# VHH binders against q2ydc9: the designs that were tried, part 34

Target 1, 344 residues: q2ydc9
Amino acid sequence: MASESAGPAELGFVEAAPSWRLRSEQFPSKVGGRPAWLSAAGLPGPPELACPLCGRPMAFLLQVYAPLPGRADAFHRCLFLFCCRTPPCCCGLRVFRNQLPRQNDFYSYEPPSEDPPSETGESVYLHLKSGAHLCRVCGCSGPKRCSRCHKAHYCSKEHQSLDWRLGHKQACAQTDNLDNIVPDHNFLFPEFEIVIETEDEIMPEVVERDDESEIIGTMGEAHEEELESMAKHESKEDRIFRKFKTKISLEPEQILRYGRGIAPLWISGENTPKEKDIPDCPCGAKRLFEFQVMPQLLNYLKADRLGRSVDWGVLAIFTCAESCKLGIGYTEEFVWKQDITDAA
Short names: E, the ipSAE of ESMFold2; O, the ipSAE of OpenDDE; V2, 0.75 times the mean of E and O plus 0.25 times the DockQ between their complexes.

## First folded at step 14 (VHH; framework vhh_7b18_3)

Design w4 (at its last look DockQ between E and O 0.56; V2 from the best seeds 0.61)
Fold by ESMFold2, look of step 14:
Structure w4 (fold): chain B 344 residues (1-344), chain A 124 residues (1-124)
Amino acid sequence: as target 1 above (344 residues)
Amino acid sequence: QVQLVETGGGLVQPGGSLRLSCAASGFTFSSYTMGWARQVPGKGLEWVSYIRSGDSTYYQSSVKGRFTISRDNAKSTVYLQMNSLKPEDTAVYYCARHYKRGFGTQLDYAFDYWGQGTQVTVSS
């Protein structure tokens, strides 16, 4: 019944990072690459990661590390966002939540180390502690296995064919460390760390209301009426976009805004959800806004050269108000895409 | 035995500056994220800033632009330079080892290790 107390938003920014900082045991917030899964058990399967519109495998877009204060069962908590990047669709989206207590079967109780791990080079981790195998192309659950080598796994025949064509045909049946060299399939988005900053607020030096007589005397009635007339000529869409630009003005490069229970920052008055558009969680709780993906992220995805590409005004993620645990593994949450009409 | 020892607190006027230092011992300092928290009278313990092994710095909104965290791994020391101090910054400041910064966290992880604190008082 009670909502989370609203506070200032936290902002996400992309930064380059070495691959070891983006592994699961570092609990990253990250864009692109393969998912750094939290629980190694109960991963979404290929049907859950198929585009809901076209049925093709989706690409991992980003994950956020978002522990829930005061919840022992959500000491670790991550949200994973996937999008369809396959032309002509490029429209489907899905988001999943997973959480773990501090004491668990997958990770150390101690904080993540800042020390780089010892190894001979960059490698791709495609076999989870649970025994689950990951698709060589996308890093999602990969129950299909290459019938020749029995070592390469895939989420779908689409990704098996892609890997075969781009390198596995030659590498198949090699007993040497297949996971050290995985070709660029041109499927994953570029990989970045998401760094967190709390949004700054501008506070007035004096209260808004000084004195009613001075206010009247400062602005004549004709001057005040002219200002009101000019304000009335600003369109609703102009006011919404101006408020958007003003709100982000101190940090215009933000790619993400986080605040569980705060109001989303919309870029347009079009295509916003009403309460009925946001499904309840299967547990019966309402879903709350948790974070939004800003249009600035599109500049980092390098997807425009594929013809039709992913596009959005904002993406708004809504999650169970109780952060419930239904069964084991990952719980699907809700994402709303606010499109913006292209300017002519 | 792990220890964190703060120094550098004191009384300053509004607009003044102080630099806090925290000497760490008993663990591999460079392997962990370090930070500062403060106990403001009438409010709980709140985080102020934290720093990875020199890679990235993070600040609570109320201090961003005024405070600067830094570290010297060779001396196992973390610093907090506090400029443009305001009366609302009056608090006991603690050095601490952070677990991990995530979205939506205030200080949801207990500090593994924390110092005895140093008083900062900003008044006319």
Scores: ipSAE 0.535, ipTM 0.791, lowest interface PAE 0.7, mean pLDDT 81
Fold by OpenDDE, look of step 14:
Structure w4 (fold): chain B 344 residues (1-344), chain A 124 residues (1-124)
Amino acid sequence: as target 1 above (344 residues)
Amino acid sequence: QVQLVETGGGLVQPGGSLRLSCAASGFTFSSYTMGWARQVPGKGLEWVSYIRSGDSTYYQSSVKGRFTISRDNAKSTVYLQMNSLKPEDTAVYYCARHYKRGFGTQLDYAFDYWGQGTQVTVSS
């Protein structure tokens, strides 16, 4: 099996961007805010976007626009990552994949215009072009509606109640203003664009010389080399961590590493997935590593302000090797969470 | 129909200069990022420079400080001023319209329209 020289990873960085650049029509890679849904059809519903642990609505964390070269059906391709923000859980993670051909019902065949829209208003889209209603709080599918105004939609009773308390009660009676002003529910993460950079191949290939050199060591000089070797006994864990640190140090602000089919960059040798720990896609194909979320993202999410907040060492996302199209909907993929082991 | 037509290529001595032009038609030029790529014979396409609609410019490291990309929206033209040319700059240079860059995308997918290219030869 030829070790396909894993091409350099692509790195993601967060930058501030105007809201219009982070809309679906711009095919953004982004952090926080509301999901910029790709397909307007077949959105994951409230059950799919509920935390698998606590059952609460998850928050949109980030999306990655990652088309597949040579795949006409995946000309547009996005991965959507969600996380639980509900204390004390804050552990639930889900990732969904969606893809479209270049010619589709939702977007122009032509590239998106880079001109700012004339409508300067930060209008929150509460509906998709398909007519699908979105939750006012989280921007996800909102099959529930306000019984009073019938215009406000929600993914859950929880988000309905939240919105009611934070302003919808007052706005609900004022039918004309409902569509344009969504209060800050303190549910969404801060919004950023993810900018792509290529990791500079600056790292000298530490040729892991498999020095299987048969140390036919003659007895005498063995003591100092043993002491140096004992002093150099970098534990496997230390090596992994050193590698992690070295890679991060080159680009310390990186929040994402992308490389389909490459090995993830782990922070520890502990809590790394084995092949058996990665479930196969329902289509029968294996899932492959596609990208990972770095701990640096937590700094931008202002997670510290949220108490027992979302925390991870690395989030590794694994996707169907075939990028199968399971209908027109969103396909759930797999997330592995590696936690930072408190060095005892 | 989208058309991109490159001009300005030619033979130049090392240390010389060339100015490439790309005339664009068939779309709202000002609304899109335009770029230059080059292909050395037997090698893949490499990005040289691109300019966004807001005039932000980006350069490959190998050409930084030597090449300057600019645009004239009124003329629907993007330019590449190439100074201090090196033999290594010998390539076919292509003008391209930006589509969208995503993760894992090669150059072919980041841009949707390409010109026919113009040959630049740097030789003594």
Scores: ipSAE 0.715, ipTM 0.888, lowest interface PAE 0.4, mean pLDDT 88
ESMFold2 (binder alone), look of step 14: mean pLDDT 82; pTM 0.827

Design w5 (at its last look DockQ between E and O 0.75; V2 from the best seeds 0.70)
Fold by ESMFold2, look of step 14:
Structure w5 (fold): chain B 344 residues (1-344), chain A 124 residues (1-124)
Amino acid sequence: as target 1 above (344 residues)
Amino acid sequence: QVQLVETGGGLVQPGGSLRLSCAASGFTFSSYTMGWARQVPGKGLEWVSYIRSGDHTYYQSSVKGRFTISRDNAKSTVYLQMNSLKPEDTAVYYCARHYKRGFGTTLDYAFDYWGQGTQVTVSS
């Protein structure tokens, strides 16, 4: 039942990056913008990317590049997380896994080149090698087409209407280069690369000194009585939050913690899943914790612009223990949202 | 055929310095990230440093401030300047071409071509 921790966590951090480093052939881990889809075939359709709570189109939140070494069928492997950012909901979440062998129909066998593309510019790529078209607003599968120009594609009526209002009405009539003229719909999150650091490199020396300092800090019985009195007043929830803060203390700006099979780091004792809350994969395997999104990511999302916005304590992603391949493309996995309970 | 050839290893006193070089051939050197890893006796293989084609550099925390990675794209050569050497830096050092780092990756995924290694020994 209780799985043993698989090893130290890897931490994710936000960095600015030029758009070309965040394209699919670079296999990015990234926040925001449009998805850099892995397989160009078998994308989730509009129903699969509708918010499970309100039914409206979800926004891409982040993807992580997480290959499984030693698995030929998962040499490339990516997880895609989507969230509802449409008020008043802002609560729904979905996550998908996709994987490819190193030899595949979409990408070179060789590593990604670090040479910038030449004068292709910063244009949005809305057409995949498989022939699939992407929504101009969200970058997800866009089977609906503008009936005037037959060139702009959308996932939904909602996004077609939004794009129409924000510039496509004029651009539809006036240009053949629609991919180069995409307005800010105020729908996508700001785009960043996620860079990786291993937690072990940060913590060991500080932990040893903190243990030593705590011993030194109990210098007399009067000090010990004060510490016992403070601990006596600490609630269970205060202790859990303190442990959370202590665990992340050397790198408080981490936005992601990754470790397949490790224990999640919860921000509180409330709203955590029990085994029954984590459904098995349709293949029959259990799902394992793989990564969590930290609340620090919220600071990068511009979520405080207007009205109700996305919010969480942590998001915990659980994936098939076998990393199986079901269906024709992307496999839905499981995400648990730990909300912060208000004191109201 | 991709080849990576390390030179510059040797025996050095604690506090001393060494400079490792890695000559690369068989690929477009300037297009790829290059790096150094080391096999520490009894500890296993660990990454040390890498440098992107645009000269951004990355270091393991235990060597940051002491080691400097650099590259000369015209000579297809990557270097590791190692200062303030400690006995725990004793290892076989490998030059490698970076493939891609992802979450949960091992070094043999992250680097797809490796040199033969050069021994660095730090002792009195």
Scores: ipSAE 0.602, ipTM 0.805, lowest interface PAE 0.6, mean pLDDT 83
Fold by OpenDDE, look of step 14:
Structure w5 (fold): chain B 344 residues (1-344), chain A 124 residues (1-124)
Amino acid sequence: as target 1 above (344 residues)
Amino acid sequence: QVQLVETGGGLVQPGGSLRLSCAASGFTFSSYTMGWARQVPGKGLEWVSYIRSGDHTYYQSSVKGRFTISRDNAKSTVYLQMNSLKPEDTAVYYCARHYKRGFGTTLDYAFDYWGQGTQVTVSS
């Protein structure tokens, strides 16, 4: 199996962007805010977007626009990552994939216009073009509706209650209130655009000298070199961490590393997935590494303000090798969380 | 129909200058990012420069400080001023309309329309 020279990883960086650039029509890679759903059909429902650990609604973390060249059915392709923000859990993660051909029912065949929309109002879209209702709090599917106004939709009773407490109670009675004004529920992460850069292959040629040279070294001078070699015995873990640091140091603000089929950049040798730990896609194909989320993203999420907040060393996302289309809906993929082991 | 027509290529001596033009038609030119790419014979396509609708410009590191991309929306034309040309700049230069860049996307997929290209040869 020819080690396909893993092409350079693409790096993601966070930048501020106007809200219109982060809408679905712009096919954004973005952090925080509401999901910019790709397909307006087959959205994950409340059960799918519930934390697998605590059952509470997850928050949208980021999405990656990652088309597959040569795949007509994946001309548009997005991965949506969600995380639990509910203390004390804050551990739940889910990732979903959706893809569309260039010709589809939702978007123009033509590239998205880079002109700002004339509508200056930061209007929150509360429904998709398909007519599907979105939760006022999280921007996910909202099958529940306010029993009073019947205009406000929610993914859960929890989000309904939250919105009610934070302003909907007042707005619900006022018929003239712009349906698109949504209060800050302090649920969404800060919103950013993810900008793509190519990692410059300044790979130091670590000449892995496989010096399997059988040092038939004579016994005498061996002690000092052995002591220096023992002193230089960088543990495998140290090597991994050094590699991690070296890669990060080149671009310290990187929040994402993308490379479909490449090896993830791990922060430690501990809590790394084995092949058996990565479940196969329901279609029967293996899942491959596609991208990872770096710990630097946590700095932008202002997670410290939220107490026992979302925390990770690395989030590695694995997707179907075939990028299979299981219907018109969103396909769940796999996320591995590597935690930073407090070196005791 | 979208059309992109490059002009201005030719033979130039090292240190010389050329100005490439790309006339665009068939779409609202001002609303899209336009770019230049080049292909050296036997090599892959590489990006040279692109200009967004808001006149934000980007350059490949190898051409930064030497090349200048500009656009005239009234004329639906994008330009590439190439100064201090080097033999390494010898390539077919293509004008392209930007579609959308995504992760894992090759240049040919990031842009949806390409011109026929214009040959630039830098030789003594």
Scores: ipSAE 0.766, ipTM 0.903, lowest interface PAE 0.4, mean pLDDT 89
ESMFold2 (binder alone), look of step 14: mean pLDDT 81; pTM 0.824

Design w6 (at its last look DockQ between E and O 0.72; V2 from the best seeds 0.71)
Fold by ESMFold2, look of step 15:
Structure w6 (fold): chain B 344 residues (1-344), chain A 124 residues (1-124)
Amino acid sequence: as target 1 above (344 residues)
Amino acid sequence: QVQLVETGGGLVQPGGSLRLSCAASGFTFSSYTMGWARQVPGKGLEWVSYIRSGDSTYYQSSVKGRFTISRDNAKSTVYLQMNSLKPEDTAVYYCARYYKRGFGTTLDYAFDYWGQGTQVTVSS
């Protein structure tokens, strides 16, 4: 069979989906909501999910289901990206990889069920089969427990306080239905499925044309020197941005580009990593590019303009070239944030 | 033991029609997406069509409007009705059970069980 890993990029797009299709046993690629954890054991703890810049709990941004063909230990494989959405920071990022063989302690060997469950769609699963408890606010590891009811769990005092204020104070006295009574904390991003399309191999070529010769002929001698100066000063930044716009032009709503080992598509020549900026995996292997998050995703996050909000030009995710064998644990990988400069 | 058995291949003239059947056993057929792929001589394996358990259908652009996938859950059978056949449709056609698609996956990951194939030849 032909291998997709050698071809063009795969594109991700946002699509509405019923909540049951975005649960862990469906192995989703998804934006927002709570993480659909892969391994139910060995979750990153609160320190690993604290913003590296401000120390406050991060929000789950997206996960990508990305098995490695031919790797039995990565029959299931997922990458989880978290971002700080807490003003004034809104800048921190962390990304984690987890993988499982097809035979594992958590999921059926058979394909995910196509049958919708009969249960209500409002239920929130905050207790993993491994015995791990999840934070009621963010869905991340929640080792802190409410001292009154002993049933609500949190990653942090910040989220415990938030949940208390928004309804748990009352719900705590009525402990029988805590998993069914989770208020909107205005912390999670809106939830969507990420659907996959293959980018066409035959893209319009980025061809610079000699357009300035037409202009020179129409403006006369006094203006020719000025036009020639402007043409000579077209920067590599303009060429890079033109390449970016051309490359996405047939599918401008793409929120993600995936291609393990391909070159990232940068929005500008500024704020790109050098090889030394991309740390090796602790196993000793280099990290290679795997996917990027496009600025178009920001349109779906409902980020308000109330001061600082999440923002980026491109987020580039780099992962261990060996996708090293980690069993059930989550391995931190590397994310590069290409910021954009605001223009007037 | 999951088994998929294709029938209905044969020789047909351009513009003709053919109906492929795939009898499935060894799993709860009605709960899974099923599909067809083909191996074109001198080319790689390519997907053709698939049908979800809820009967939503999907087609490669080259066959859309000419081919129709369907299923009969009571008989555990998936069908491919091929109309307006062209010489480029000549291939070995495989029935397959869908597992899951992810980023970076190949057809042999996305479909976990394959039939033995049935030959379709379109020529004068």
Scores: ipSAE 0.711, ipTM 0.823, lowest interface PAE 0.5, mean pLDDT 83
Fold by OpenDDE, look of step 14:
Structure w6 (fold): chain B 344 residues (1-344), chain A 124 residues (1-124)
Amino acid sequence: as target 1 above (344 residues)
Amino acid sequence: QVQLVETGGGLVQPGGSLRLSCAASGFTFSSYTMGWARQVPGKGLEWVSYIRSGDSTYYQSSVKGRFTISRDNAKSTVYLQMNSLKPEDTAVYYCARYYKRGFGTTLDYAFDYWGQGTQVTVSS
């Protein structure tokens, strides 16, 4: 099995961007805000977007636009990551994949225009082009509607109640203004564009010389080598952490590392997934590593302000090796959360 | 129909200069990022430079400081001024319209339309 020289990882960085650049038509990689859904059909419903642990609605964390070269059916391809923001849980994670051919019912065959739309208003899209209603709070599928105005849609009673308390009660009576002004519910993460950079191959291949050199150690020089070897007894954990630090130090602001089929960069040797821990895709294919979310993202999410907030060492996303098309909908993929072990 | 036509290629001595032009038609030129890529015989496509609709410019490290990309929206033309040319710059240069870059894709996949290319030869 030829060790395919894992090409350099691509790195993601966060940058401020105008809202229009982070809309679906622009095929963004982005952090926070509302999901820029790819397909307007087959959106994950409230059950799929509920935290698997606490059952509460999850928040959109980020999406990665990651087409597959040579795959016509995956000319457009996006991964959507959600996380639970509900204390004390804050542990639920889900990731969904969606893909479209270049020719599709939702987008022009032509590239997206880089011209700002004439509509300067930060209009929150509450509907998809398909007519699907979105939750006013989270931007996800909203099958529930306000019983009064019938215009406001929600994913859950919880979000309905939240919106009601934070402004919809007043706006609901004013039918004309409902579509344009969504209050800040303090539910969405700050919104950023994810910019792609290639990791500079600057790291000298530390040729792990498998020095299986048979130390035919003559007795005498053994003491200094033993002391150096004892001093060099970098624990496996230390080595892993050092590698992690070294990689991060080259680009300290990186929030994402992308490399389909490469090995994840782990922060610790603990709580790393084994192959058996990664479930196969329902299509029968294995899931492969595609990208990871770095702990640096937490700094941009202002997670510290949120108390017992979302926390991770690394989030590793594994996707179907075949990038199978399971219908027109969104396919759930797999997320592994590596926590920062408090160095006891 | 989208058309991109490159001109300005030729033979130049090391240290010389060339200016490539790409005339674009069939789309709203001003609304799109345009770029240049090059292909050395027997090698893959390599991106050289691109310019966004807002005139932000980007360069490959190998050409940075030597090449300058510019555009004239009124003429629907993108230019590549190449100075201090090196033998290593010998390639077919292609003009391309930018589509979108995603993760896991090379920059060449970020472009959807390409010109026929113009040969640049740097030789003593």
Scores: ipSAE 0.783, ipTM 0.903, lowest interface PAE 0.4, mean pLDDT 89
ESMFold2, look of step 14: ipSAE 0.687; ipTM 0.811
ESMFold2 (binder alone), look of step 14: mean pLDDT 81; pTM 0.807
ESMFold2 (binder alone), look of step 15: mean pLDDT 81; pTM 0.805
OpenDDE, look of step 15: ipSAE 0.714; ipTM 0.899

## First folded at step 15 (VHH; framework vhh_7b18_3)

Design aa1 (at its last look DockQ between E and O 0.33; V2 from the best seeds 0.41)
Fold by OpenDDE, look of step 15:
Structure aa1 (fold): chain B 344 residues (1-344), chain A 124 residues (1-124)
Amino acid sequence: as target 1 above (344 residues)
Amino acid sequence: QVQLVETGGGLVQPGGSLRLSCAASGFTFSSYTMGWARQVPGKGLEWVSYIRSGDSTEYQSSVKGRFTISRDNAKSTVYLQMNSLKPEDTAVYYCARYYKRGFGTKLDYAFDYWGQGTQVTVSS
């Protein structure tokens, strides 16, 4: 099997963009804010978007628009990554995949317009075109509603309480203005567009000279040379980290590396998944690496304000090799979190 | 119906210039990114240049500094001025309407409609 020379990874960078460019109709790759849901049907519910560790609502981290060429059923394809923002947990991660054909019930067959909409109002969509209600706080499915106004929807009692404290209490009595102003609940991450660039193969061929020079040196001087050679023996870990650092140094602002089926760029040799650690898709297919989130993203998330905040070395996302359609909804994929080991 | 019609191709000597035109119809031209791609015989499509609705432009590295893409929205026409042509530029050039770029998709696949193409031959 010819090792298909893993083409250069595509890199993602964050840029500021107007809100309209980050709406579902634009098929954005984006960080933060509310999810720009692809299909308006079959959204993950509150249980699916609850942290598996603490049970609290997860925050939308990013989405990647990644269609599959030649796949009519995946003309539109998006991956949605969520993370727990709840200290001390901050470690729950979930990723969901959704895909649509070009002809679908939600979007025009024609390309999205690049013209700004006439209504520049930052109107927060509180419902999808399908009529599904979205949580005012997180933009996820909101099956719960305010018992007073019946217009405000929430994914959880927690988000309902949060919104109530931060402004809904006052607005609830003023039924006419509820839809126009959603307060900042300090729950959403800052919003950015993810811009795609191709990694230039400028890697200098580090000629790993396997100098297996059998230095038949005499026994006595061997100890110091062995100590020096042991001192020069870059540990496998050091090599991995060096590679990571070198790749990052070329494009230090990269927040995402994309390459379906390529090897992830790990920060260390520790806590890397083995094949057995990556669960197969329920369809029976293997999951393959698709993209990774770089630690640089943390700089943009302003996570420092949140105590023991969301932290990772690398987030590696693995998706079904067949990009299967499991039902009509969003399919959960697999995330591997590689933590930065404090070099003791 | 979306239509893209390329013109301006031909035979030119190395170092010469050509100007390709693409007349577009069947959609709101000004609202979309337009581009050019080329195909060398026996090779795949390669994107050359595109121009956004706001007139920002991008070029493939191989043509950067030599080719200039422009548009006339009133005429629903996109142009490719090709200067300092090289034999390596010999290809069928296609006008295309931009759809959307995603991860894992080559830029040439980000277009949804193509013209019939126009032959450009650079030869001594």
Scores: ipSAE 0.822, ipTM 0.899, lowest interface PAE 0.4, mean pLDDT 89
Fold by ESMFold2, look of step 15:
Structure aa1 (fold): chain B 344 residues (1-344), chain A 124 residues (1-124)
Amino acid sequence: as target 1 above (344 residues)
Amino acid sequence: QVQLVETGGGLVQPGGSLRLSCAASGFTFSSYTMGWARQVPGKGLEWVSYIRSGDSTEYQSSVKGRFTISRDNAKSTVYLQMNSLKPEDTAVYYCARYYKRGFGTKLDYAFDYWGQGTQVTVSS
């Protein structure tokens, strides 16, 4: 009868970082901006990056660098999370895994250099080593090409129209400089590095008592269940949220919790998945929890409160227990969205 | 071929000092983070300190204030000055080259090359 969920999580926090540190060859964990793709071949196409609810192009939300120790085919391993930020939807999510051996066609065998590159202020790079072109707006696969200049690429009509309106109409006639800084399309999230801290062992839950009337007349030492019952002036959902806040209290700014196979930290008892809600990997393996995105991330995304915008209680990512190799492309994994259901 | 060679270990009385050196070859030393880890008897491998290419440093809490990591890029050498040594510091100390930290990685996966180790024994 060993404990199954007692392992410590690793915590992610946002930090500002220079843009060179967030390039693909640095293997970053990052929020926002354009994806730093791992394999330059086999990118998800526009249909795979369309919102599953509304069909519009999704925005890159974050990626985590998560190699698997002892797996030569996953010496490099990254998970890429995309969300719909287009009103009125703002709800769809997709997540992809990609992995490479240490010897590969894209990156040096040696560690990423810590020397800043001599070229600062470089153009946005929209053409991968594989020959793949990236959308000027979102940085995802851009197989559509402007028929006039033959240099600007897009994932969709939506992004071609947006870029046309915001500057390409004039810039298209000047084909020499399309690699310059792309205009702000107000589509990408702000960009940050995600830095890792290990969660220390924390004390058992300590609940501050603020209602003396519930324990009047209790004579003996109370068991945890009895103390919990005596504290139930709160609704069940309020109590679960308080316990969530207590669990994160030593590091309240965490935006991510990582641990392959640990139990997720849910913000409420509602809208949690059962085993049947988590599809098996196409390879036949079960999917297991890998990481969750915390609501604290929303503070960094500049979500507009005057209209519908992205929102969540937690996002929980589940991946193939075998971290299988399904060819050399990107493998779609599973994300569960837990929304807050509080009544107050 | 990357090589890391530690020297400077030995037997020291409690309260004493040692200076460990790690001579590196086979790569552009100044471009990479270097670190020290130790294998404590009966325990797993634990990191001790690292020094980035820009010379910023980090220390495990149990050694902060007692140990100092430094580097000499002209000699391709990283050092660990260990003062106020305690019996609990007894371990094999390894020099290592940092590769990249990711989520879910073990210490040895974040570093890609390790030296042979040098024994430090704190006892009288």
Scores: ipSAE 0.681, ipTM 0.807, lowest interface PAE 0.6, mean pLDDT 83
ESMFold2 (binder alone), look of step 15: mean pLDDT 81; pTM 0.808
ESMFold2, look of step 16: ipSAE 0.637; ipTM 0.795
ESMFold2 (binder alone), look of step 16: mean pLDDT 81; pTM 0.806
OpenDDE, look of step 16: ipSAE 0.226; ipTM 0.651

